# Ledger of designs, part 420: VH-VL binders against q0aze0

Target 1, 268 residues: q0aze0
Amino acid sequence: MKIILVNNRFKENTEKKAQEIAGQLSALNVEVIIDNGLDEPYAGTVDFIMVLGGDGTMLRAARRYGQRAIPVLGVNMGTVGFLSNIEINELAEYLPLILREEYSLEARMMLEVAVFQQQSLLTRVFCLNELLLRSNSPRMLSFALEISGQKLEPYRGDGLIVSTTTGSTAYSLSAGGPIADPQLDAFIVTPVASHIINKRPLVVSPEREISLHLLEEREAIIGIDGQIKMDFGAENRVLIKRAPHPLLMVNLKAKPFFTSIDRSLQRQ
Below, E stands for the ipSAE of ESMFold2; O stands for the ipSAE of OpenDDE; V2 stands for 0.75 times the mean of E and O plus 0.25 times the DockQ between their complexes.

## First folded at step 19 (VH-VL)

Design LL16 (framework fv_oberotatug; at its last look DockQ between E and O 0.88; V2 from the best seeds 0.00; counts 0 for: pae E 2.2 > 2)
Fold by ESMFold2-Fast, scan of step 19:
Structure LL16 (fold): chain C 268 residues (1-268), chain A 125 residues (1-125), chain B 107 residues (1-107)
Amino acid sequence: as target 1 above (268 residues)
Amino acid sequence: EVQLVESGGGLVKPGGSLRLSCAASGFTFSDYAMHWVRQAPGKGLEWVGVIRSKAYGGTTDYAAPVQGRFTISRDDSKNTLYLQMNSLKTEDTAVYYCAKDRIYYSKAFYGMDVWGQGTLVTVSS
Amino acid sequence: DVQMTQSPSSLSASVGDRVTITCRASQGIKSWLAWYQQRPGKAPNLLIYAASHLQSGVPSRFSGSGSGTDFTLTISTLQPEDFATYYCQQDNYRPLTFGQGTKVEIK
């Protein structure tokens, strides 16, 4: 069995714990590849991905490995989050089930984001939560939103979020979007400080293609999962589709989504 | 620098056929939807049809008066747009313009920012 | 099909005048309207897209406004090169449709 162990090297305790777990797995004849985020994603074949950390580390793992159809387990390191399934102090209990492949999988849709400049593909990124288009100055943006060839009224405001249902509890929620059951596949399109009164979030089929471009030159950015940022100008265009493969999340322990929402919203 | 040049216009009898060409230069032709627009002598502009970029399968749409008689095609390797006109009628007499859509890789349309100089088609006996 | 109707069909004006041309759609087209200028014997030139956005290289004396069904093109201070025919065009619905044109001629 070969496992990728994903952690954040900038968190010293997480790196130390990753080394301890790698040693334990190696003693059980498991090959371990450590991904601390500093190098390119591991290119070889693996059987399982274990993510040590909070939701941010899971988002990075999903972008790097989510399209490979490999089971991904989130192991929480002490911060309450939505994307972890077990706590670090429970890992020893569940490790035998992991090694025997005795677990269920939950599919979570991902976005495929392609950013273009004419014939040039500048980047193609997969993400679990959302794409954000936002003004990078005090000036309001003017932009076009196209859904499967249908043009909506031009948007005027600070920006727009295109989210998965998993991302419904992330930035989309902060911008006024609905909380969505992650068992559903849908795009959630949430305006950011729209100048149009009463402009509502949209929930649309995941089979739709969403396209965005600026109608006038402005300083804007594209944000991916709150972790990747790139400049966006009037010469750029972004295309968003459902990614070819969902993220396969490991369920070892029942984690009721609605209970997780209640805990998160109560500020603990 | 960015340029469209139409050719192939001329005099043709009712019921005849004619093929127009539009040569593109100075932009990435394959990325854009391309339109044909006509203008009868002394009259206004009339949209004829469109062909989308290869990213959207080169799909076509036509105005009702030409549906079934005209065919729009493109050869991205030659940066050339075509309009095949069959079963021509006197009412098809017009200057024919090719025009580029503003936005690349789009299924919808956002205005026509580059136009050719036009080629005259006269349908008369 | 969406019918586009311009008013007036023609107008006479002098250099320095403020000129206003209106365009009405037979049904709502959001803000998806373009304005074109056509000088005698020449191809059309795009002035305005998405109702109010000025095309690169077009002088700031041209402006557009409106949404839904009612749209306006304004030339704030008419210049000699502005004597031309102006067309509105919707791109919200297929087929794309043009207005009949408004001819701006010397008074």
Scores: ipSAE 0.819, ipTM 0.924, lowest interface PAE 0.8, mean pLDDT 91
Fold by OpenDDE, look of step 20:
Structure LL16 (fold): chain C 268 residues (1-268), chain A 125 residues (1-125), chain B 107 residues (1-107)
Amino acid sequence: as target 1 above (268 residues)
Amino acid sequence: EVQLVESGGGLVKPGGSLRLSCAASGFTFSDYAMHWVRQAPGKGLEWVGVIRSKAYGGTTDYAAPVQGRFTISRDDSKNTLYLQMNSLKTEDTAVYYCAKDRIYYSKAFYGMDVWGQGTLVTVSS
Amino acid sequence: DVQMTQSPSSLSASVGDRVTITCRASQGIKSWLAWYQQRPGKAPNLLIYAASHLQSGVPSRFSGSGSGTDFTLTISTLQPEDFATYYCQQDNYRPLTFGQGTKVEIK
């Protein structure tokens, strides 16, 4: 077995733990690659990804490795979030199951975000939570939203979030989006401070495509999972689709999502 | 400079055929849906049809009066838009404009921001 | 098909005047309405798109407003070069349809 340990280089405790776990796994004849975000994603084949840290680390791992259909386990290291399955102190207990591949997988839809300059692809990113379009100034944006080629009423506001159901408990929630069942595949389109009072979020079929572009010569920003930022102007377009592959999240420990929502949110 | 130049207009008898061309320059032609719009002498503008970009399959839509008689096509390698007009009628007499859609890479349309000078088609016995 | 009706069909105005042209759609087209200017013997020029957005290069004296079925083009201070015919056009539905035009003539 070959395992990638994903941690955050800026968190010394996670680095130390990654080294420790790597040693333990090596002693069990498991090949280990540590990804602390410093280097490019490991290009070789692996059997399992273990994410040490919080939701942010999971999001990074998802972007880096999610397209490779590898089981990904979130191991919480004292943070509050929605994307970890077990706690670090539980790892020893579940390690035998991991090594025997005796676990369930939960498929989580990811976004395929493509940003264009004319027909030139600037970037294509697979992300677990959301795409954010927001103004780069105190001024509101005016932008067009297309869903499966259908033009909606032009949006005017600070921005827009296109989120997965996994991302529903992230920024979309803060912007007034609904909490969605992570087992459901759907887009959640949540306005950010729309000029229309109480403009409601949209729940959109994962089979549809979403397109965004500005209706004015202003500068905006595209944000992905709160970690990637890029400038977005009138000459750019963003196309959002369901990623061709879901993130395969390892489920070692049952987590009652809906009954733990209040608890999790209160801790944030 | 962004420019569209129509050609191919002329006099044709009812029932005849004519092929118009529109040469595009100054922009990435293949990225945009292209429209044909006509204007009968002394009359208003009338949308004839559209062809989408290749990215969206190059599909076409037509106005009812020309449906089945007119065909819009494009050659992106030549930056040229075409309008094949068959079974022409006297009421097809008009200046024909080609026009670029404002937004690239779109299945929908967002206005026509560049127009050619037009070419006159006269259908008369 | 969506019918676009402009009002008035023609108007006379003087340089410096405020000119208002209206366009009504037979059904709701959201904000997907464009305005064009056509000078005599010339091709149309796009003035406004998406009901209220000024096309690049168009003077700020032009403005558009409205949504749904009722739209307005306003020229705040008419200039000599503004004597032309103006057309509204909806692009929310196929086929795309134009208004019959409004001719702005010199008084």
Scores: ipSAE 0.842, ipTM 0.915, lowest interface PAE 0.7, mean pLDDT 94
Fold by ESMFold2, look of step 20:
Structure LL16 (fold): chain C 268 residues (1-268), chain A 125 residues (1-125), chain B 107 residues (1-107)
Amino acid sequence: as target 1 above (268 residues)
Amino acid sequence: EVQLVESGGGLVKPGGSLRLSCAASGFTFSDYAMHWVRQAPGKGLEWVGVIRSKAYGGTTDYAAPVQGRFTISRDDSKNTLYLQMNSLKTEDTAVYYCAKDRIYYSKAFYGMDVWGQGTLVTVSS
Amino acid sequence: DVQMTQSPSSLSASVGDRVTITCRASQGIKSWLAWYQQRPGKAPNLLIYAASHLQSGVPSRFSGSGSGTDFTLTISTLQPEDFATYYCQQDNYRPLTFGQGTKVEIK
């Protein structure tokens, strides 16, 4: 059995705990690859991914490995988030089930994001929460949103968020978007500080293609899961589709989304 | 420098056929939708039709007066847009312009930012 | 099809005048309206797209406004090179349709 253990190199307690867990797994004849974010993603075949940390570490794991259809378990290290399933002090209890592959999987939609400059593809990135288009100056943006070849009224404001349902509780929520059941597949399109009164958040079929471009030259940024940022200008376009594969999240311990939603929102 | 140059205009009898060409340079032709627009002598502008980029299947749309008689095509390897005009009528007499849509990789249309100088088609007995 | 109606069909003006041209769509087109200038014997030139955005290289004396069905092109201080015919055009619906034109003539 081969496992990738993802941790955050900037949090020393996760590094030490990752080494401890790697040692325990090796004693059980499990091969462990540690991904602390310093190296390129491991390219070989693996059976399981264990994420030690909070939602940010899970977002990086999803971006690196989410398209490989490998089970991913979130293990909380102290700060309660939306993407962990078990606590670190429970890992020993659940480890036998992990090794016997006795768990269920929950699929979470991801975005495929392609960014172009002057017709050349700059990058293709996959994300779990959202793409953000945002002004990078005091001036507001004017931009076009096209959904499957249909032009909406131009947007004017600070920007726009295109999120998954998983991302509905992240930046989209702060910008006024709805909380969505993460088991739904959908895009949630949430304007950021719109100057156009009728620009309400939209819930859009995952079968659509979404594209964005600026209608006038302004300094803008696109952000992906709050972790990747790229300059964006009038010569750029971005295309957004549902990613070919969802993130396969491991469920060992029931974590009912709706039972806990009010507690989670009090952190807002 | 972005340029469009039409050719192939001339005199033709009603019922005849004519093929117009539009040579493109200074931009990546294959990434853009391309339009034909005409203007009868002393009259206003009339949209004829459009062909989308290869990324969107090279699909076409036409104005009703030319539907079924005109065919727009493109050869991306030669950076050339074509208009095949069949069953020509006297009301098809016009200067024909080719024009580039301003936005690459788009299924929708956002304005025609570069135009050719036009080629005259005269349909007369 | 969306009918585009310009007013006036022609006007006479002097250099320095403020000129306004209106365009009315037969149904709502959001802000997806373009303005073109055509000088005698020349191809059209894009001035404004998406109702209010100036094309690169267009002087700031040109401005556009409006949404829905009613749109305006304004030339704040008419210059000698601005004597031309102006067309509005919607690109929200297919077929794309032009207004009938407004000829701006020297007085």
Scores: ipSAE 0.584, ipTM 0.836, lowest interface PAE 2.2, mean pLDDT 91
ESMFold2 (binder alone), look of step 20: mean pLDDT 92; pTM 0.951

Design LL17 (framework fv_oberotatug)
Fold by ESMFold2-Fast, scan of step 19:
Structure LL17 (fold): chain C 268 residues (1-268), chain A 125 residues (1-125), chain B 107 residues (1-107)
Amino acid sequence: as target 1 above (268 residues)
Amino acid sequence: EVQLVESGGGLVKPGGSLRLSCAASGFTFGDYAMHWVRQAPGKGLEWVGVIRSKAYGGTTDYAAPVQGRFTISRDDSKNTLYLQMNSLKTEDTAVYYCAKDRIYYSKAFYGMDVWGQGTLVTVSS
Amino acid sequence: DVQMTQSPSSLSASVGDRVTITCRASQGIKSWLAWYQQRPGKAPNLLIYAASHLQSGVPSRFSGSGSGTDFTLTISTLQPEDFATYYCQQDNYRPLTFGQGTKVEIK
């Protein structure tokens, strides 16, 4: 069995903890690869991915490995998040189940994002939460939103979010989007500070292709899962569709989504 | 320099056929939808049809007056757009322009920003 | 099909004049309207797209406005090279359709 341990190089003690866990796994005849985000993703075959950290570390792991159809387990290192399943202090208890493959998998849709400049592909990335288009100046954007070849009325405002249902509790929520059951597959399209009245979030089929481009030159940024940031101008175009494979999230412990939402919404 | 050059126009009898070509240069031809637009002598512009980029299967749409008689095709390896005109009528007499859509890699249309100089087709007995 | 109707069909103007041309769609086309200029004997050129956005290289004296069914092209200070025929065109529905044209002639 080969396992990738994904950790965050900028978090206290995470590399030391990853090494400790790697030692424990090696003692059980498991080969371990540590990915702290500094190098290219591991290119070999692996059986399991263990993410040590919070939601941000899981988002990076999903971007790097999510399309490989490999089970991914989120192990929380402190603050409870939406994407972790067990706490680090519970790992020893659940490790035998991991090694025997005695767990269920939850499929989470991902976005495929392709960004073009002057007809050249700049980047093609996969993400778990969302793509954000946002103005990078005090001036509002004017942009076109196209859904499967149908043009909506041009958008004027600070930007737009195209989110998965998993991403419904991330930036889309802060921008006024709905909370979606992550077991549903859908795109959620949420305006950011629209200056046009009656621009509402849209929930659309994940089989649709969504595309965006600016109608006039403005300083704008696109963001992917809050981790990748790129300049976006009138010469750029972005295409968004359902990724070929969902992220396969490991469930070892019941973590009811609606209980997590209630807890989050009742914060002080 | 972004440029479109039409050719193939001329005099043809009613019921005849002509094939127009539009040679493109200075842009990535295959990434754009391409239009044919015609203009009868002394009259206004009339949209003939469109062919989408290869990304959208090179699908076509036509105006009703030419549907079933005209066929739009493209050869991206030659940067060339074609209009095959069959069963020509006197009403088809016009200058034919090819035009590039503004936005690349799109299924919808966003205005025609580059036009050729046109080629005259005269259908007369 | 969406019918595009322009008014006036022709107008006479002098250099320095403010010229306004209107275009009406037979059904709602959102803001998906373009304006073209065609000088005598030449191919059309794009002036305005998405109702109000100026094409690169087009002088700022040209502006567009409107949405839904009613649209306007304005030339704030007419220049000698602006004597031409102007066309609106919707791209919200297939087939794409042009207005009949407005000829701007020397007074």
Scores: ipSAE 0.817, ipTM 0.922, lowest interface PAE 0.7, mean pLDDT 91

Design LL18 (framework fv_oberotatug)
Fold by ESMFold2-Fast, scan of step 19:
Structure LL18 (fold): chain C 268 residues (1-268), chain A 125 residues (1-125), chain B 107 residues (1-107)
Amino acid sequence: as target 1 above (268 residues)
Amino acid sequence: EVQLVESGGGLVKPGGSLRLSCAASGFTFSSYGMHWVRQAPGKGLEWVGVIKSKTDGGTTDYAAPVQGRFTISRDDSKNTLYLQMNSLKTEDTAVYYCTTDRIYYSKAFYYMDVWGQGTLVTVSS
Amino acid sequence: DVQMTQSPSSLSASVGDRVTITCRASQGIKSWLAWYQQRPGKAPNLLIYAASHLQSGVPSRFSGSGSGTDFTLTISTLQPEDFATYYCQQDNYRPLTFGQGTKVEIK
């Protein structure tokens, strides 16, 4: 069995804990690859991915490995999050189940984001939560949204979010988007401070292709999962599709989505 | 409306050959992997084999009892799946169903979502 | 090959009953299990995939649970159209394998 341990090198005790866990797994004849986020993703085949950290570390793991159809387990290191399943102090209890493949999997859709300059592909990235188009200056953006060849009336405002259902509780929620069941596959398209009357959040089929481009030259950025930033100008176009594979999240412990989000919103 | 219609079943003697066809309509046939599943009279379901879409490499896999005797192929221009059965044995007697996988988003799942009505193959002397 | 064993092989039930069918895999298959219903003289239809996910259009009285090696299909309030044979199927290993079936008959 070969496992990738994904950690955050900037957390004070995370690297030490990753080394300790790698030693324990090695003693059980498990080959371990440590990914601290600095190098390119491990290119070989693996059987399981264990993410040591909070939701931010899980988002990075999903971008790096989510398209490989490999089980991914979130192990929380101290801060409570929505994408982790067990706490670090529970790992020893659940490790035998992991090694015997006695767990359930939850499929979470991902976005495929392709950014073009004129006719040339600049980059292709995957993400679990959302793409955010926003102004990088005090000026409002003027931009075009096209959904599967249907050109909508121009948008004017601070930006737009295209979110997965998993991302419905992230930036999309802050911008007024709906809370969506993560078991559904759908795009949630949420305007950010639109000046156009009646621009509402849209929930659209995940089979749709969404494109965005600026109608005027502005300082704008594309943000991906709140972690990647790219300059976006009038010469650029972004194309968003459902990614070919969902992230396969490991469930060892029941975490009811709706009661969890309800509690989070009512009482901090 | 998504439909699969099998044809080509019938009576054949042991050692004989038979080719089954499955005509698909109502979906983009070329995008989906296709399976054959059989059911002997009064018995349970048995997986026969699969052919993947061209996007997934167009490869085939078979259950051990039919390996080397049966061949699965497809003609995407005709929206048709085939099962070529050679060296037939009496234990190959069954209703043969064609079914599509991956009608769901995830290519990690092989669930038999859409089924045809089946075609009966009887191998008897 | 992964052997799938269903229990019971048959059961008698009345409309309104709660029916439970179990499926055991000979080795760990994660959540990669589907449940099918086959009415007499008909082709099978998919009820549940990935152990617990209800197929679109399938009534909410059907539910699935389990992981690893032990799985359960539950019909909370049996209806006349539910008298059928039910099959589990794993897709974690090749060849794909089905359980032997559980026949739900009228009492």
Scores: ipSAE 0.000, ipTM 0.430, lowest interface PAE 15.7, mean pLDDT 86

Design LL19 (framework fv_oberotatug)
Fold by ESMFold2-Fast, scan of step 19:
Structure LL19 (fold): chain C 268 residues (1-268), chain A 125 residues (1-125), chain B 107 residues (1-107)
Amino acid sequence: as target 1 above (268 residues)
Amino acid sequence: EVQLVESGGGLVKPGGSLRLSCAASGFTFSSYGMHWVRQAPGKGLEWVGVIKSKTDGGTTDYAAPVQGRFTISRDDSKNTLYLQMNSLKTEDTAVYYCTRDRIYYSKAFYGMDVWGQGTLVTVSS
Amino acid sequence: DVQMTQSPSSLSASVGDRVTITCRASQGIKSWLAWYQQRPGKAPNLLIYAASHLQSGVPSRFSGSGSGTDFTLTISTLQPEDFATYYCQQDNYRPLTFGQGTKVEIK
């Protein structure tokens, strides 16, 4: 059995704990690879991925490994979040179940995002939450939204979010988007501070292809999962579609989505 | 320099056939939808048809007056667009323009930002 | 097909004049309208796309406005090189359709 431990080396608790857990797993004849985010993703075959940290660390793990169809477990280190399943102090209790592969999996859709500079592919990335297009100046954007070849009325405002259902509780929620059950597969398209106030969020089939480009030169950025940031101008184009594979999230204990949402909204 | 150059126009009798070519340079031809637009002498512009990039399905579409008689094709290895015109009628007499859609990799249309100089097709006895 | 109707079909103007050309669609096309300029004996040039957006390299004296069915092209201060025929074109529906053209002639 080979396990990747994903952690954030800049958090004091996670690096030391990752080493301790790696030692425990090695004593049980489990091969361990530590991924602290600085090196290239591990290229070999892997049986399981354990993410030590908050939602941000899980988003990074999903971008690096989410398309490989490998079980991914979120282990919380004391933060509040939606993407972890167990707490760090529960790991010893659940470790035998992990090693015996006695757990269920939840499939979570991902986005495939291709960003072009003129006609050349700049980057192709996968993400779990969302792509954000936003103005990087006080001036609003004017941009075209195309859904499976259909042009909507041009958008004017601060930007747009294209989100997965998992991402419905992230930036899309802050911009007025709906809360979506992560068991549903859908794109959620949420305007950011539209100057035409009646622009509504859209919920569309995950089989749709979405594209965006600016209709005039403005200072804008593309953000992916709140972690990747790129300049975006009128010469750029972004194409979004459903990723080939969902992220396979490990479920070791009941963590009902609706109970978690209710609790979070009470705190916010 | 981004450029489109049409060729192949000429005089043809009604019922005849003619093949127009459009040579593209200065941009990634394979990424764009390409259109043919015609203009009869002293008249306005009329859209003839389009061919999408292979990434967007490589599909073709035609205006009703030419449907079934004209065929649009492309050779991305040669950066060349073609219009095969069959069963020509006198009302097909026009200058034929090769044009590029403004946005690459799109199933929709966003205006035509590059135009060739045009090639004259005269259908007459 | 969506019919595009321009008004007027021709006009006479002097250098320095403000020129306004209108275009009406037979059904709603959102803001998906382009304007082209065709000088005598030349190929058309794109001036305006998406109703109000100026193509790069086009002088700022050209502007477009409108949405739905009614659109306007304005030339704020006519220059000698602006004597040409102007066409509107919708790209919201297939087939793509052009207006009949408006010829701007020397007065």
Scores: ipSAE 0.805, ipTM 0.917, lowest interface PAE 0.8, mean pLDDT 91

Design LL2 (framework fv_oberotatug)
Fold by ESMFold2-Fast, scan of step 19:
Order: C-alpha cells, then sequence, then structure tokens
Structure LL2 (fold): chain C 268 residues (1-268), chain A 125 residues (1-125), chain B 107 residues (1-107)
C-alpha cells in the first residue's frame, strides 16, 4: 500500500504531524510520500491520498491528484471547512478501516479548464470549486458567455464564476449563487456585481461546454479555486467542461452536508 | 499580414459546376470558423454558409437558396477553404467572399473580421 | 430565418454631419449584431460587433447601440471616407442574415 500525505507546511505544525503519521504508517508496512506543495506532484502510482489541513489544502490535492481516480480523505487540522471527513484526533481510530479499504466513496465533479492565448493552449488545469473571471481594475468587464454553442446576452459587470456543486458554498455563495447539493452534478454560473438588471445565477447540465471571452479590452484575471491566478485579455479564451474523472472523496463517518451548511451560515 | 485570397471564379452555364478556393495566411487557419458570403451585382450581402473548426465539430451550415447544391469544406494542412458549387442557377451570379470569424474555437459566430477581395462567378443563360 | 430591415435604404449627407442608421430584426437576437462598411468596389469591413463594441482600428466616431430587435449605428462626424454602404448582420441564429444595406451618399 502506498499513500500520499498532502499537507501545507505554511500552516502551524502540519509538517510535524505529517511526519508523525508517516511514521505510524511505515510501522504498518505502508509506503508514504509526503507532498507539502513545494515540489511537482508525485508521478508514481498510489493507493490512497490523505489530506492534512483545511479546504484550501484539499483544493490543492484535488488539482494535483483528483483526476487519478484514487480515494482522497480530508483530515481536519482544526480549520472549519466542508471538505474534510474526520478530525486529526480521530485518525488513529479510523486508520484500520483505511488500511482494509472499509469506507464509502462520494464522487465530486471537477472542472476541466483550458485557457488559450491567441490560438495556443496556455494551460489546462482541473479544479474542484470554481473558475472566476474578474476585472482587475475599477472598470467593469463586457464579456461573452457561450453554452454549448448558444450565446447568452453579453454580460456587463465585475465578472463571472463557473462553479461545481462542491464550489457552490465557496466564492459562488459569496457572489449570490445558490447552495447546491454536492450529490448533484451541475455547473453553477454566478455573475459578480452585474450591472445588467435581473442577471441570475444559472444551473447548467454538466454535459455542456462553457466558454468565455472578453468583448472589450480590459485588465482582467481568471482565478482557479482561489489559488491560481492568470491575466486575461481580449485575445484570450477559456473553455470549461466536466473533467474526465470526479474526485473520489472518502467517507468514514457521517458528515451531513446540510448540517454543515446550516452551521456555516449561522457563523457568517 | 492576415489575408484571405479567393480564386476559381469565372463564367459557367446554368446547371454547371465551379469550385472556389480561399487561401488563408497570417493566422492559425485551423482554429477559426470560416464563412462564404456573396453579393449579386448592385445588390446587398447574402450569407452562403459556414464551416466550423474541426475542434468544434467541423460542422457546416448553409442558407436555404444553396442548401443541397453547395458544399463547404476545408483543408487545414493547406490553409484553404473551399466552396463546391453544383447545379448553378443564373441567380447564383455574384461576387463570392470568404470571411474569417472573429473568435477562435467557438461553435457560435461573433462577426467576420477578415474578408478576401472576392471572386466573380457569372452564370449565363 | 431572421429578417433584418435597415432604415433608410439611402441617405445624403455632408462632411461633418451626424448620421444614424437603424436596423430591425424580425425576432429577438439579444445583442448579437455586427455592422459592416463597404466602400465601392471593396470587400466589407467589420466596424462593430456585439451591437456596441468597436472593432480594433475603427475610428471612435462610429458607435453602435441597441439590443433585442432595434439597433442603431451612429457616425458622429461624417468624414469623406465614410461615404459607403453600411450593413447590419445578426449572428444569434443560423442562418446568419444581413440587412439590405444603407447607402450613405454625398449631398
Amino acid sequence: as target 1 above (268 residues)
Amino acid sequence: EVQLVESGGGLVKPGGSLRLSCAASGFTFSSYGMSWVRQAPGKGLEWVGAIKSKTDGGTTDYAAPVQGRFTISRDDSKNTLYLQMNSLKTEDTAVYYCAKDRIYYSKAFYGMDVWGQGTLVTVSS
Amino acid sequence: DVQMTQSPSSLSASVGDRVTITCRASQGIKSWLAWYQQRPGKAPNLLIYAASHLQSGVPSRFSGSGSGTDFTLTISTLQPEDFATYYCQQDNYRPLTFGQGTKVEIK
């Protein structure tokens, strides 16, 4: 058995805890690779991915490894979030179940984002929450949204979010998008500070292709999962579709989504 | 730099056939949808049809007057767009322009920003 | 098919005049309308796309407005090189359709 431990060394004591857990797993004849975010993703085959941290660390793990169809477990290190399943102080109790593969998996859709510069592919990335297009200046954007070859009325405003259902509780929520059951596969398209009256969030089939381009030269950026940032101009395009593989999230204990949402909304 | 050049026009009898070519240079031809637009002498512009990039399905669309008689194709290795015109009628007499869509890798249309100089097709009876 | 109707079919103007040309679609096309200029004996040139967006290199005296079914092209201060025929064209629906054209002639 080979396990990747994903941690964020910039958060207090996560590197030390990763080493502690690696030692425990090695004692059980499990090979451990530690990914602290500084190196390239581990290229070899693995059986399981354990993410030590909050939602941000899980988003990074999903971008790096989510397309490999490998079980991914979120282990909370004290940061409140939606993507962890167990707390760090519960790990010892659940470790035997992990090693015997006695758990259920929840599939979470991911986005495949292809960014073009001129006519060349600049980058292709996968993400769990969302793509954000936003103005990088006080001036609002004018841009085209195309869904499976159909053009919507041009958007005017500060930007747009294309989100998974998992991302419905992230930036899309802050921009006025709906809360979506992550059991559903759908794109959620949420305007950011639209100056056009009655621009509503859209819920779109995950089988559709979404594309965006600017109708007017502006300083804009695209953001992916709040972690990757790229300049975006009128010569750029972004194409979004459902990623080939969902993220396979490990469920070791009940964590009802709507209970988590209710608790989070009370704290906002 | 960015240029489209049509060729293949000429005089043909009703019922005849012609093949028009449009040579593209200065841009990545394979990435763009392309249209044919015609203009009868002293008349307005009329869209003939279009072909999308192969990345976008390589689909073709035609205006009703030419449907079933004209075929649009592309050869990305030669950066060339074609219009095969069969069963020509006198009302097909026009200057034929090829035109590039403004946006690359799209299944939709966003305006035609580059046009060729046109080639004259005369169908006489 | 979406029918595009321009008004007027022709107009006479002097250099320095403000010129307005209108275009009406037979059904709603959102803002997906382009304006083209065709000088005598030449190919069309794209002036405006998505109803109100100026193509790069086109002088700022040209502007477009409208959405849905009613659209306007405005030339704020007509120049000698602006005597040409102008066409609107919708790209919201297949087949793409042009208006009949508006000829701007010297007064």
Scores: ipSAE 0.801, ipTM 0.913, lowest interface PAE 0.8, mean pLDDT 91

